# Ledger of designs, part 22: VH-VL binders against Cytochrome b561, DM13 and DOMON domain-containing protein At5g54830

Target 1, 109 residues: Cytochrome b561, DM13 and DOMON domain-containing protein At5g54830, of Arabidopsis thaliana (Mouse-ear cress) (q9ffu6r31to139)
Amino acid sequence: SSLIGHESEFKMLQHQLRGVFTVVDDCSFRVSRFDMLSGSEVHWWGAMSSDFDNMTNDGFVISDQKLNQTFKNSSFIVRLLGNVTWDKLGVVSVWDLPTASDFGHVLLS
Short names: E, the ipSAE of ESMFold2; O, the ipSAE of OpenDDE; V2, 0.75 times the mean of E and O plus 0.25 times the DockQ between their complexes.

## First folded at step 17 (VH-VL; framework fv_ciduvectamig_arm2)

Design S4 (from P4 with light chain D31S N33K Q97S; at its last fold request DockQ between E and O 0.36; V2 from the best seeds 0.00; counts 0 for: pae O 3.7 > 2)
Fold by ESMFold2, fold request of step 18:
Structure S4 (fold): chain C 109 residues (1-109), chain A 121 residues (1-121), chain B 110 residues (1-110)
Amino acid sequence: as target 1 above (109 residues)
Amino acid sequence: QVQLQQSGPRLVRPSQTLSLTCAISGDSVSRNSAAWNWIRQSPSRGLEWLGYTYYRSKWYNDYAVSVKSRITVNPDTSRNQFTLQLNSVTPEDTALYYCARGTRYWAFDYWGQGTLVTVSS
Amino acid sequence: QSALTQPASVSGSPGQSITISCTGTSSDVGSYKYVSWYQQHPDKAPKVLLYYVSNQPSGVSSRFSGSKSGNTASLTISGLQAEDQADYHCSSYTSSSTLVFGGGTKLTVL
């Protein structure tokens, strides 16, 4: 994908979410200097755009790697689920299910 | 307008199951941005969150640690309702029980009228 | 035993401002902005006055305002009116217990 090497910072909205997002290859991205306060049922979330209606109604889980703890200055690789590809994503979000809320996101061009 | 209407018995004997129903009008129990909660109020413990159910492509639940082994919250999409079941009740479960709609900000913007449940022989 | 500490009662005269405190820990009020305030008149269900520390739902008077500093959130009622006589409850998110409430504060308008 032409997105390989794309790098951006998370837009912080809630839970002190910070970090750098980097597309590593066709099936994974890296987060670095990642900070987040713990949430309730937190997932890596994908959608076409970052508006709340689109993320709520048409968003989906993009990785099985759960975000069930507090993160402080963490770096790690996140693998996409097998049917998820970069060309189907406009946004990657850290999303809390019980509140249907965006902790923060990156936009993919 | 969103309204929550509660029903269920007001007297329950120890060791039995407390069952309450919350009927929703003006909203849907399966709306994918809401969560449906039970909260109780007693003089000794004040307001106490008990648990919720919500729909996000599938149904989810979570419950307060203090009651997790005894509680079930179930949706009923056909009747647009959700229920509380609290098993093996004791007099310590005597309280005023409320259902409430949860928001994206962990707030409760609509409440049922309350049901005072007494657990006694 | 409440996880959040509120004064048991406060009082004020019409036209005055009063403040009700809600003190938690660094694991709830100190870390999260999910603080809400509820007004409860006798024999009625609670009604949300503020959420996310200071946001007002539509239809709530601007006389109600909220803030937090450190582990303490505050509800301020300005221009006190007789109808403000009620119980007031705070709540906060915590990831360990999901949601906790204060013990409640009885406001008396003199």
Scores: ipSAE 0.619, ipTM 0.893, lowest interface PAE 1.7, mean pLDDT 92
Fold by OpenDDE, fold request of step 18:
Structure S4 (fold): chain C 109 residues (1-109), chain A 121 residues (1-121), chain B 110 residues (1-110)
Amino acid sequence: as target 1 above (109 residues)
Amino acid sequence: QVQLQQSGPRLVRPSQTLSLTCAISGDSVSRNSAAWNWIRQSPSRGLEWLGYTYYRSKWYNDYAVSVKSRITVNPDTSRNQFTLQLNSVTPEDTALYYCARGTRYWAFDYWGQGTLVTVSS
Amino acid sequence: QSALTQPASVSGSPGQSITISCTGTSSDVGSYKYVSWYQQHPDKAPKVLLYYVSNQPSGVSSRFSGSKSGNTASLTISGLQAEDQADYHCSSYTSSSTLVFGGGTKLTVL
């Protein structure tokens, strides 16, 4: 993928979300200096665009990792689900599923 | 407009399985930001949430602890409906059963007409 | 899994304001704002009055308002009217990804 090595900071929207996003390889990314106040059922979320309608109606879970805790200056690798590829992602979001809320995201395109 | 239509038997014998169906119109059982719930009401227990099913890239289910071992809530995308199965019923399961749509904030904005199910020998 | 705690009954005269409390535990619902309130008249399904603590759906009277402090959510009905006589229920999303209801409160308008 042409995105390999891509690095950007999360745009904070809610829950004091901060961090750096780095594409590691075709199926994983790294988050570093990651801060987030706990939500309800929080997931790594993907969509083609960051607008609310697209995020809610066409978005999808991109990792099995749940983010149901408070994070403080955390760093870890996240593996994409087997059916998720970078070419299908314009946005990676920290998404609260019950309330359909974007805590913060990175734009990939 | 969203409508929920319930169907199923109103009399179940002890130890048998209670089965109800909720047909959805004006919405999709697979719609994001919606959850499909079963709730029952009785004078002794008030309103009691039983469980839900919803689709967010995959299907999710959760159930109340009180019935978790006996309950199944299944979606049917082909018929745009969802069902309730409650196994090994006792007279304590006698209640007015509702299906309801949950919003993105988990508020129930549309309800079925209710089905009184009596568990009796 | 325990239900939310509501008073069994409350009463008020026309024109008065009354408040109904809904209390959960911190481990269950205390940190969440996904609290809803419902009005239920006899032989009717519950009707949502408030969601997310204090938000009103379309068509709901402004006389109904909600708040939350700590583990307790509150429904306030101002300018009490005879038609407000009904059962009122609170519900909340829980830390276990489930939903719970309160025991219900019977409101009598004197």
Scores: ipSAE 0.025, ipTM 0.733, lowest interface PAE 3.7, mean pLDDT 92
ESMFold2, look of step 17: ipSAE 0.567; ipTM 0.883
ESMFold2 (binder alone), look of step 17: mean pLDDT 93; pTM 0.949
OpenDDE, look of step 17: ipSAE 0.014; ipTM 0.695
ESMFold2, fold request of step 18: ipSAE 0.587, 0.608; ipTM 0.883, 0.890
ESMFold2 (binder alone), fold request of step 18: mean pLDDT 93, 93, 93; pTM 0.948, 0.951, 0.951
OpenDDE, fold request of step 18: ipSAE 0.017, 0.022; ipTM 0.691, 0.718

Design S5 (from P4 with heavy chain A35S, light chain S95D Q97N; at its last look DockQ between E and O 0.57; V2 from the best seeds 0.00; counts 0 for: pae O 8.0 > 2)
Fold by OpenDDE, look of step 17:
Structure S5 (fold): chain C 109 residues (1-109), chain A 121 residues (1-121), chain B 110 residues (1-110)
Amino acid sequence: as target 1 above (109 residues)
Amino acid sequence: QVQLQQSGPRLVRPSQTLSLTCAISGDSVSRNSASWNWIRQSPSRGLEWLGYTYYRSKWYNDYAVSVKSRITVNPDTSRNQFTLQLNSVTPEDTALYYCARGTRYWAFDYWGQGTLVTVSS
Amino acid sequence: QSALTQPASVSGSPGQSITISCTGTSSDVGDYNYVSWYQQHPDKAPKVLLYYVSNQPSGVSSRFSGSKSGNTASLTISGLQAEDQADYHCSSYTDSNTLVFGGGTKLTVL
C-alpha cells in the first residue's frame, strides 16, 4: 500500500484523545504517545469518510483490540482484521460504539 | 417528525408488574445513533432515569441501580416500539412515566406524552 | 447513581441573568461532557435546552448557555423573561453506562 510509512497525529475530538498514528505494513499500524479517557465500549473504527452518517451507517470495527480503559502515553501495534485492507479505509477512528462518538481520528485520504 | 406514543395501564396493584409500551413513529427503534429510554417523575424523587435499550451492531441494555433487579426494557423491531416492565411494584413506584429518545450525546430530544401510573391496592 | 445536586430554587427579575449549578462526581459530570439541561413547564414534558454542556438545539433561544468546570455544570439564563419561569433539570452520562438527573431547580421570575 502507498500508505506504508504514513504518519499523522490524531485529531482530538473527545476524551482528551492524543496520539500519533503510523502505518507499519499492509495489515497493521502503530499508535504512540496515546492518551484517552475511558469510554463505554471503545473500538478501532474504520470508514470511507469522517462524517457522522458515514461513520455510523457504513463504519466498521477494524481490529480485535478493545480500548475499554484509560490510556496514558501508551504505545502499541494494532493488527487489522483479516478482511480489512487500507483501500477500504478513508478514516481510522477511536470510536465509542454505544455513544456513537468519535473520540479522535486520522484521515487517510 | 419523531413521535412517541405511550400506552398501558394506569393502575397497578402492589407486587404486580407495571407494563408500558412506547410506539415510535418517524424513526426506527434500531437507529444506530439513538437510545430508547424510560424515565419517571414524582414529587418526592424528581426526574429519575430508569433504563434504556439501543442497537449498536447488537442490542444493549442498562438500568438504574435503584430498579435494576426489577426492570426490563425490550425493543420490538417488528412493531417499532419498546416496552417497560417493572416487577414487584410498591407504592414507591407511583409516578409519571415517560418514554424518551436519546441522542448520540445522551440528551433526550423527544418525549412521550407521559403515563401516570398509580400503585394502589 | 446518586442524583446530581441542584439548588432547589432560584429567582430573578426580568432582564437579569441567573445561573443554575449542577454538581456531580468524577464518575459522571467530571468524566464526560454528556451533560444536558432541560426546561419543564407545568403539565409538560421536559424540553432539551442544552446538550454536550453548551450546545443548543435548533429553536432554543441564545439566552440559554452552558459551561462546566470540574464536577459542576452550569446553566446561565440571560435577559430573564416571564416565560422562563419553569423547572430546570440537568442530566449526565455515567461511568456505569447509565444516565442520572439532578434534583431539579424551580426558577421564579419576580
Scores: ipSAE 0.014, ipTM 0.686, lowest interface PAE 8.0, mean pLDDT 92
Fold by ESMFold2, look of step 17:
Structure S5 (fold): chain C 109 residues (1-109), chain A 121 residues (1-121), chain B 110 residues (1-110)
Amino acid sequence: as target 1 above (109 residues)
Amino acid sequence: QVQLQQSGPRLVRPSQTLSLTCAISGDSVSRNSASWNWIRQSPSRGLEWLGYTYYRSKWYNDYAVSVKSRITVNPDTSRNQFTLQLNSVTPEDTALYYCARGTRYWAFDYWGQGTLVTVSS
Amino acid sequence: QSALTQPASVSGSPGQSITISCTGTSSDVGDYNYVSWYQQHPDKAPKVLLYYVSNQPSGVSSRFSGSKSGNTASLTISGLQAEDQADYHCSSYTDSNTLVFGGGTKLTVL
């Protein structure tokens, strides 16, 4: 994918989310220097655009890794679910289900 | 305009199950950005959040630690309602019970009228 | 469960400004901005006045304002009126029990 090597900082919206997002290969990305205050039911979330209604109504879980704890200066690899590909994603977000809320995101296009 | 209409018994005997219903008009119990909550109020404890249900592609629940072993909150999409069941009640469960809609900001923007439930023999 | 601390009562004269405090910890009011305020008249359900510390729902008077400093959130009522006589509750998200309310404050308009 042409996105391999894409690097971006998370845009912080809530929960003091910070970090660097890097596309590693066709099915994974790296998160570096990741900080976040805990939420309730937090997931890696994908959508085509970052607007409120698109994220809420048409967004989807992109990885089985849940984010229900506090993170401090953490680094790790996140693997996409098997049917998720980079061409389906304009946005990667850290998303809290009970509030339907974007803690922060990166734009891919 | 969203309205929440409560129903259920006002007197429950100790050890029985308290059951209340909250009917929703002007919104859907399965709305993808709302949560559906039960809150009670008593002179000794004030307002106390009990638990909620919400729909995000599937149904989710969570409950306050103090009641988690005894409580169930269930949606009913066909009637556009949600229910509270609180098992094994004692006189300490006597309170004014409210249902409420929760927002993206953990706020409750619409409330039912309240149901005063007395637990006694 | 940990309650948020509010004064039990406050009073003020018509036209004055009053402030009601809501003190929690770093694990709720301090670290999160999910503070809400509710007005409750006798025999009525609570009504949201403010959410996210200072945001007003449509139809709420601008006489109600909110702020936060450290672990304490504040509700300020300007231009006090007789109909402001009510109970006032704060709430906050907490990661230990989802939501906690303050003990409530009875406002008396003299």
Scores: ipSAE 0.455, ipTM 0.857, lowest interface PAE 2.5, mean pLDDT 91
ESMFold2 (binder alone), look of step 17: mean pLDDT 93; pTM 0.949

Design S6 (from P4 with heavy chain R31S Y52R D62R, light chain Q97S; at its last look DockQ between E and O 0.12; V2 from the best seeds 0.00; counts 0 for: pae E 9.0 > 2, placed apart)
Fold by OpenDDE, look of step 17:
Structure S6 (fold): chain C 109 residues (1-109), chain A 121 residues (1-121), chain B 110 residues (1-110)
Amino acid sequence: as target 1 above (109 residues)
Amino acid sequence: QVQLQQSGPRLVRPSQTLSLTCAISGDSVSSNSAAWNWIRQSPSRGLEWLGRTYYRSKWYNRYAVSVKSRITVNPDTSRNQFTLQLNSVTPEDTALYYCARGTRYWAFDYWGQGTLVTVSS
Amino acid sequence: QSALTQPASVSGSPGQSITISCTGTSSDVGDYNYVSWYQQHPDKAPKVLLYYVSNQPSGVSSRFSGSKSGNTASLTISGLQAEDQADYHCSSYTSSSTLVFGGGTKLTVL
């Protein structure tokens, strides 16, 4: 993927979310300096665009990692689910499912 | 207390449109913490989720793949209700139809009384 | 969307504990904790017993508990009573942002 090595900061929207996103390889990305106040049921979320309609109706979970805790300056690797590829992602979001809320995201395209 | 009251025809001819209404009391169809759903039940298929409408700064819908091409769920803010339209019905659409409120945790905490809709053969 | 798998029927005597399983896939039960259980008596609408795997709404007896492991959620009814005789349904959120139900389980109290 042409995204390999791509690095960007999360756009903060809610829950004091901030951090740095880095595409590691074809199936994983790194998150560093990651802060987030806990939500209800928070997931790594993917969609083709960041508009709310697309995020809500056409978005999907991209990792089996649950983000149901408070994070403070955390760093870790996130593995994409087997059926998720970068070409399917225009945005990666920290998404709270119960409230359909975008805590923050990175735009990939 | 939330209450859902269903209404609509109980007999529909094949190829026609099934239409039901669910009137809401004790909550708003525009609630940002609820989703308004249609579910049907039959002996052969059990419970089957059909679709929902919900308001989050704007209106959104989601439908089951099995009926997506034929279904429409519409809110009516003026009457605080929502409707179900299912086009081109067949006998397979014969079922007990429920409207239900969905919570933030994707559970259905309030249900209508149910409407048995029969598609004549 | 395929239905979740439940046993067609289970039975128990008063005072016993019984468990009803609900098996899905990694795209529903396995991925999310949005699993709910419903009790349905004849000619009644379903009533929510548990949401989010193991949470009880107000007014629901503590005899009903829930758990999840892998792609299987379970409903346990302890101290079985005659009034527990009913159909029980599980549901789960899916990766397609839809909801799916199980096939339902008929519980008979002997």
Scores: ipSAE 0.008, ipTM 0.692, lowest interface PAE 8.9, mean pLDDT 92
Fold by ESMFold2, look of step 17:
Structure S6 (fold): chain C 109 residues (1-109), chain A 121 residues (1-121), chain B 110 residues (1-110)
Amino acid sequence: as target 1 above (109 residues)
Amino acid sequence: QVQLQQSGPRLVRPSQTLSLTCAISGDSVSSNSAAWNWIRQSPSRGLEWLGRTYYRSKWYNRYAVSVKSRITVNPDTSRNQFTLQLNSVTPEDTALYYCARGTRYWAFDYWGQGTLVTVSS
Amino acid sequence: QSALTQPASVSGSPGQSITISCTGTSSDVGDYNYVSWYQQHPDKAPKVLLYYVSNQPSGVSSRFSGSKSGNTASLTISGLQAEDQADYHCSSYTSSSTLVFGGGTKLTVL
């Protein structure tokens, strides 16, 4: 994908979310210097746009790697689920399901 | 004003399925900001959260480990209700059952009136 | 699942302050702020007093306050009144994407 090497900082909205997002290859991205206060049930979430209705009605889980703790200055690789491709994503969000809350996101366009 | 009204049988025999219904007024079972829960209470175990159903782009369910092999919680958007189905009940399932609305913060801000279910031969 | 530990009973006289503890683990109360407190009078459904550790819903008296330190959350009732005699329950989200309640605390107003 032409997105490989794309790098951006998370837009912080809640839970002190900070970090750098980097597309590594067609099936993974890196998160570095990642900070987040814990949420209820937090997922890597994808959608075509960051609009709240789009995020809630048409968004989807993009990785089964868990975000169920507090993170401090963490770095790690996140693997996309096998049916998830970069062309389905305009935004990657850190999303808390029970609260329908966008902790922060990156735009992929 | 949100109200939850419960219905269902009060006596169930061992090995049968317990089924309860919770009707919602003043909110939608498909609300993007709510989750719909079943909680039970007994003298020996206190309050126990059993499970929930909620809508976030699609329907999701989450169940307590203690009952996850036997429980189903289903929404009904046409009737604005949700149900509890608990299979293979034993006398240990005797309890006062509540339905409750869950908020974004895992708080239960509206509760049904409670249904005392006895499991006995 | 890890149950949250509460004292079985507490008592106090009118006008006093009392505190009820709710102790969990790092996998619930320690790591998450999704802690709530409920008041339950006899033959009634529980009523939420606090959520997110310390937030008060509309219509709940400011005499109820909450805090958390480490794995322990606390409910404080100031200016104790006769109608505060009830059972009190805490709850917390867990890392297994479920919720647990404490065993409950019976408050007696002397």
Scores: ipSAE 0.008, ipTM 0.662, lowest interface PAE 9.0, mean pLDDT 89
ESMFold2 (binder alone), look of step 17: mean pLDDT 93; pTM 0.951

## First folded at step 18 (VH-VL; framework fv_ciduvectamig_arm2)

Design T1 (from S4 with heavy chain K58E, light chain S97K; at its last look DockQ between E and O 0.05; V2 from the best seeds 0.00; counts 0 for: pae O 8.5 > 2, placed apart)
Fold by OpenDDE, look of step 18:
Structure T1 (fold): chain C 109 residues (1-109), chain A 121 residues (1-121), chain B 110 residues (1-110)
Amino acid sequence: as target 1 above (109 residues)
Amino acid sequence: QVQLQQSGPRLVRPSQTLSLTCAISGDSVSRNSAAWNWIRQSPSRGLEWLGYTYYRSEWYNDYAVSVKSRITVNPDTSRNQFTLQLNSVTPEDTALYYCARGTRYWAFDYWGQGTLVTVSS
Amino acid sequence: QSALTQPASVSGSPGQSITISCTGTSSDVGSYKYVSWYQQHPDKAPKVLLYYVSNQPSGVSSRFSGSKSGNTASLTISGLQAEDQADYHCSSYTSSKTLVFGGGTKLTVL
């Protein structure tokens, strides 16, 4: 993928989400200096665009990692689900499913 | 507590305009997490979504194809309400009309009391 | 714009489990998970039972569950009770940015 090596900061929207997003390979990305206040059911979320309609209607879980905790300056690798590829993603979001809330995201376009 | 209160005439003549108002309390018509819908119900057609208005940094409207050419759903932020206007009505537009709040998941969690509107000469 | 397809009626005895299907096209139930189910008693407005296929709003009995396979969403009512006798409606958000309802299902508790 042409996204390999892409690095950007998360846009903070809620829960004091901070961090740096880095595409590592075709099936994983790294987050570093990751801060987030805990939510109820928080997932790595993918969509083609960051607008609300797309995020809710066309978004999907991209990792089996649950983010149901508080993070403080954390760093880790996230593996994409087997059927998720970078070409399907214009946005990677920290998404609270019950409230349909974007805590923060990176744009991959 | 969210409440929707409907008002408007219950009898409309053919070719005239059906107009209803839904007053919102306990919420805002411009809430980003909501959509404000009109739905009608009849024995012949069941539940039928007509359209909605919602605010997402700007106002949006979408309508059912069946009424798109005749329908207008307008928000009124000053009165915290939204309206339905359905032009050129026919007896087929006779139905129980509901206003409803749609959630972020496009589910309707609060409904008005319903207004039976009869189209008759 | 076509409605989702539901069986006209279903029936069951108290304590039984029944399932109501809701079938749409790929642009409706098949494409999105924004499927909702509503219970409607006579002379009442519909009440949301499930949203996003299987999520229960607060105050809704756990006896109501939902699933989706392909273009078909399903509402399951376990431990059927007399008060469950009602009309049930499915809805779905569509790729055309519209909402559609099923034709409704009349549930009779025998």
Scores: ipSAE 0.013, ipTM 0.667, lowest interface PAE 8.5, mean pLDDT 91
Fold by ESMFold2, look of step 18:
Structure T1 (fold): chain C 109 residues (1-109), chain A 121 residues (1-121), chain B 110 residues (1-110)
Amino acid sequence: as target 1 above (109 residues)
Amino acid sequence: QVQLQQSGPRLVRPSQTLSLTCAISGDSVSRNSAAWNWIRQSPSRGLEWLGYTYYRSEWYNDYAVSVKSRITVNPDTSRNQFTLQLNSVTPEDTALYYCARGTRYWAFDYWGQGTLVTVSS
Amino acid sequence: QSALTQPASVSGSPGQSITISCTGTSSDVGSYKYVSWYQQHPDKAPKVLLYYVSNQPSGVSSRFSGSKSGNTASLTISGLQAEDQADYHCSSYTSSKTLVFGGGTKLTVL
């Protein structure tokens, strides 16, 4: 995919989310220097745009790797679910389900 | 305008199950940005959050640790309601019970009228 | 059982400003902005006054303001009026995935 090597910092919105997002290949990305205060039911979330209504109504889980703990200066690889491809994503967010809230995101533009 | 209407018995004996219903008008129990909560109030404990149910493509629940082993909150989409079931009650469960709509900011912007439940015998 | 400490009572005269404190820990008020304030008149359900520390819902007077410093959140009521006489409760999200409330503060308008 043409996004391989794309690198961006997360925009912090809540839970002191920080880190660097890097597209590794067609089915994975890396997160480095990742910080986050714990949330309730936190997922890797995808959508076409970062608009509030788009994120809540048309967003979807993009990985089964859970984010239900506190992270400090963590680095790891995140694998996309089998039906998720980079062309379907304009945004990758760290998303809390109970509150339908964006802790922070990167734009894939 | 959103309204929450509570119903259920006001007297429950120890060891029995407390069961309350909250009917929703002006909103949907399955709205994908809301969460549906139960909160109780007593003189000794003040306000106490008990748990919630919410829909995000599927149904989810979460409960306060203090009651997690005894509580169930169930949605009923066909009647646009949600229920509280609290098992094995003791006199310590005597309280004024509220249902409330939770926002994405962990705030409760609409509340039911309250149901005073007494656990005694 | 409440982890949030509020004064039991406060009082003020009409036209004055008063502040009610809500003190938690680094695991709730200190770490999260999910702090709300509720007004409760006798025999009524609580009504949200502020959320996300300082945000005001539609229909709530601008006389109510909120702030947070360290582990303490504050509700300030300016231009105190007789109808402000009520109980006031704070709440916060916690790192244990729960919501906690303060013990409540009875405001008396003299």
Scores: ipSAE 0.256, ipTM 0.805, lowest interface PAE 4.5, mean pLDDT 91
ESMFold2 (binder alone), look of step 18: mean pLDDT 93; pTM 0.951

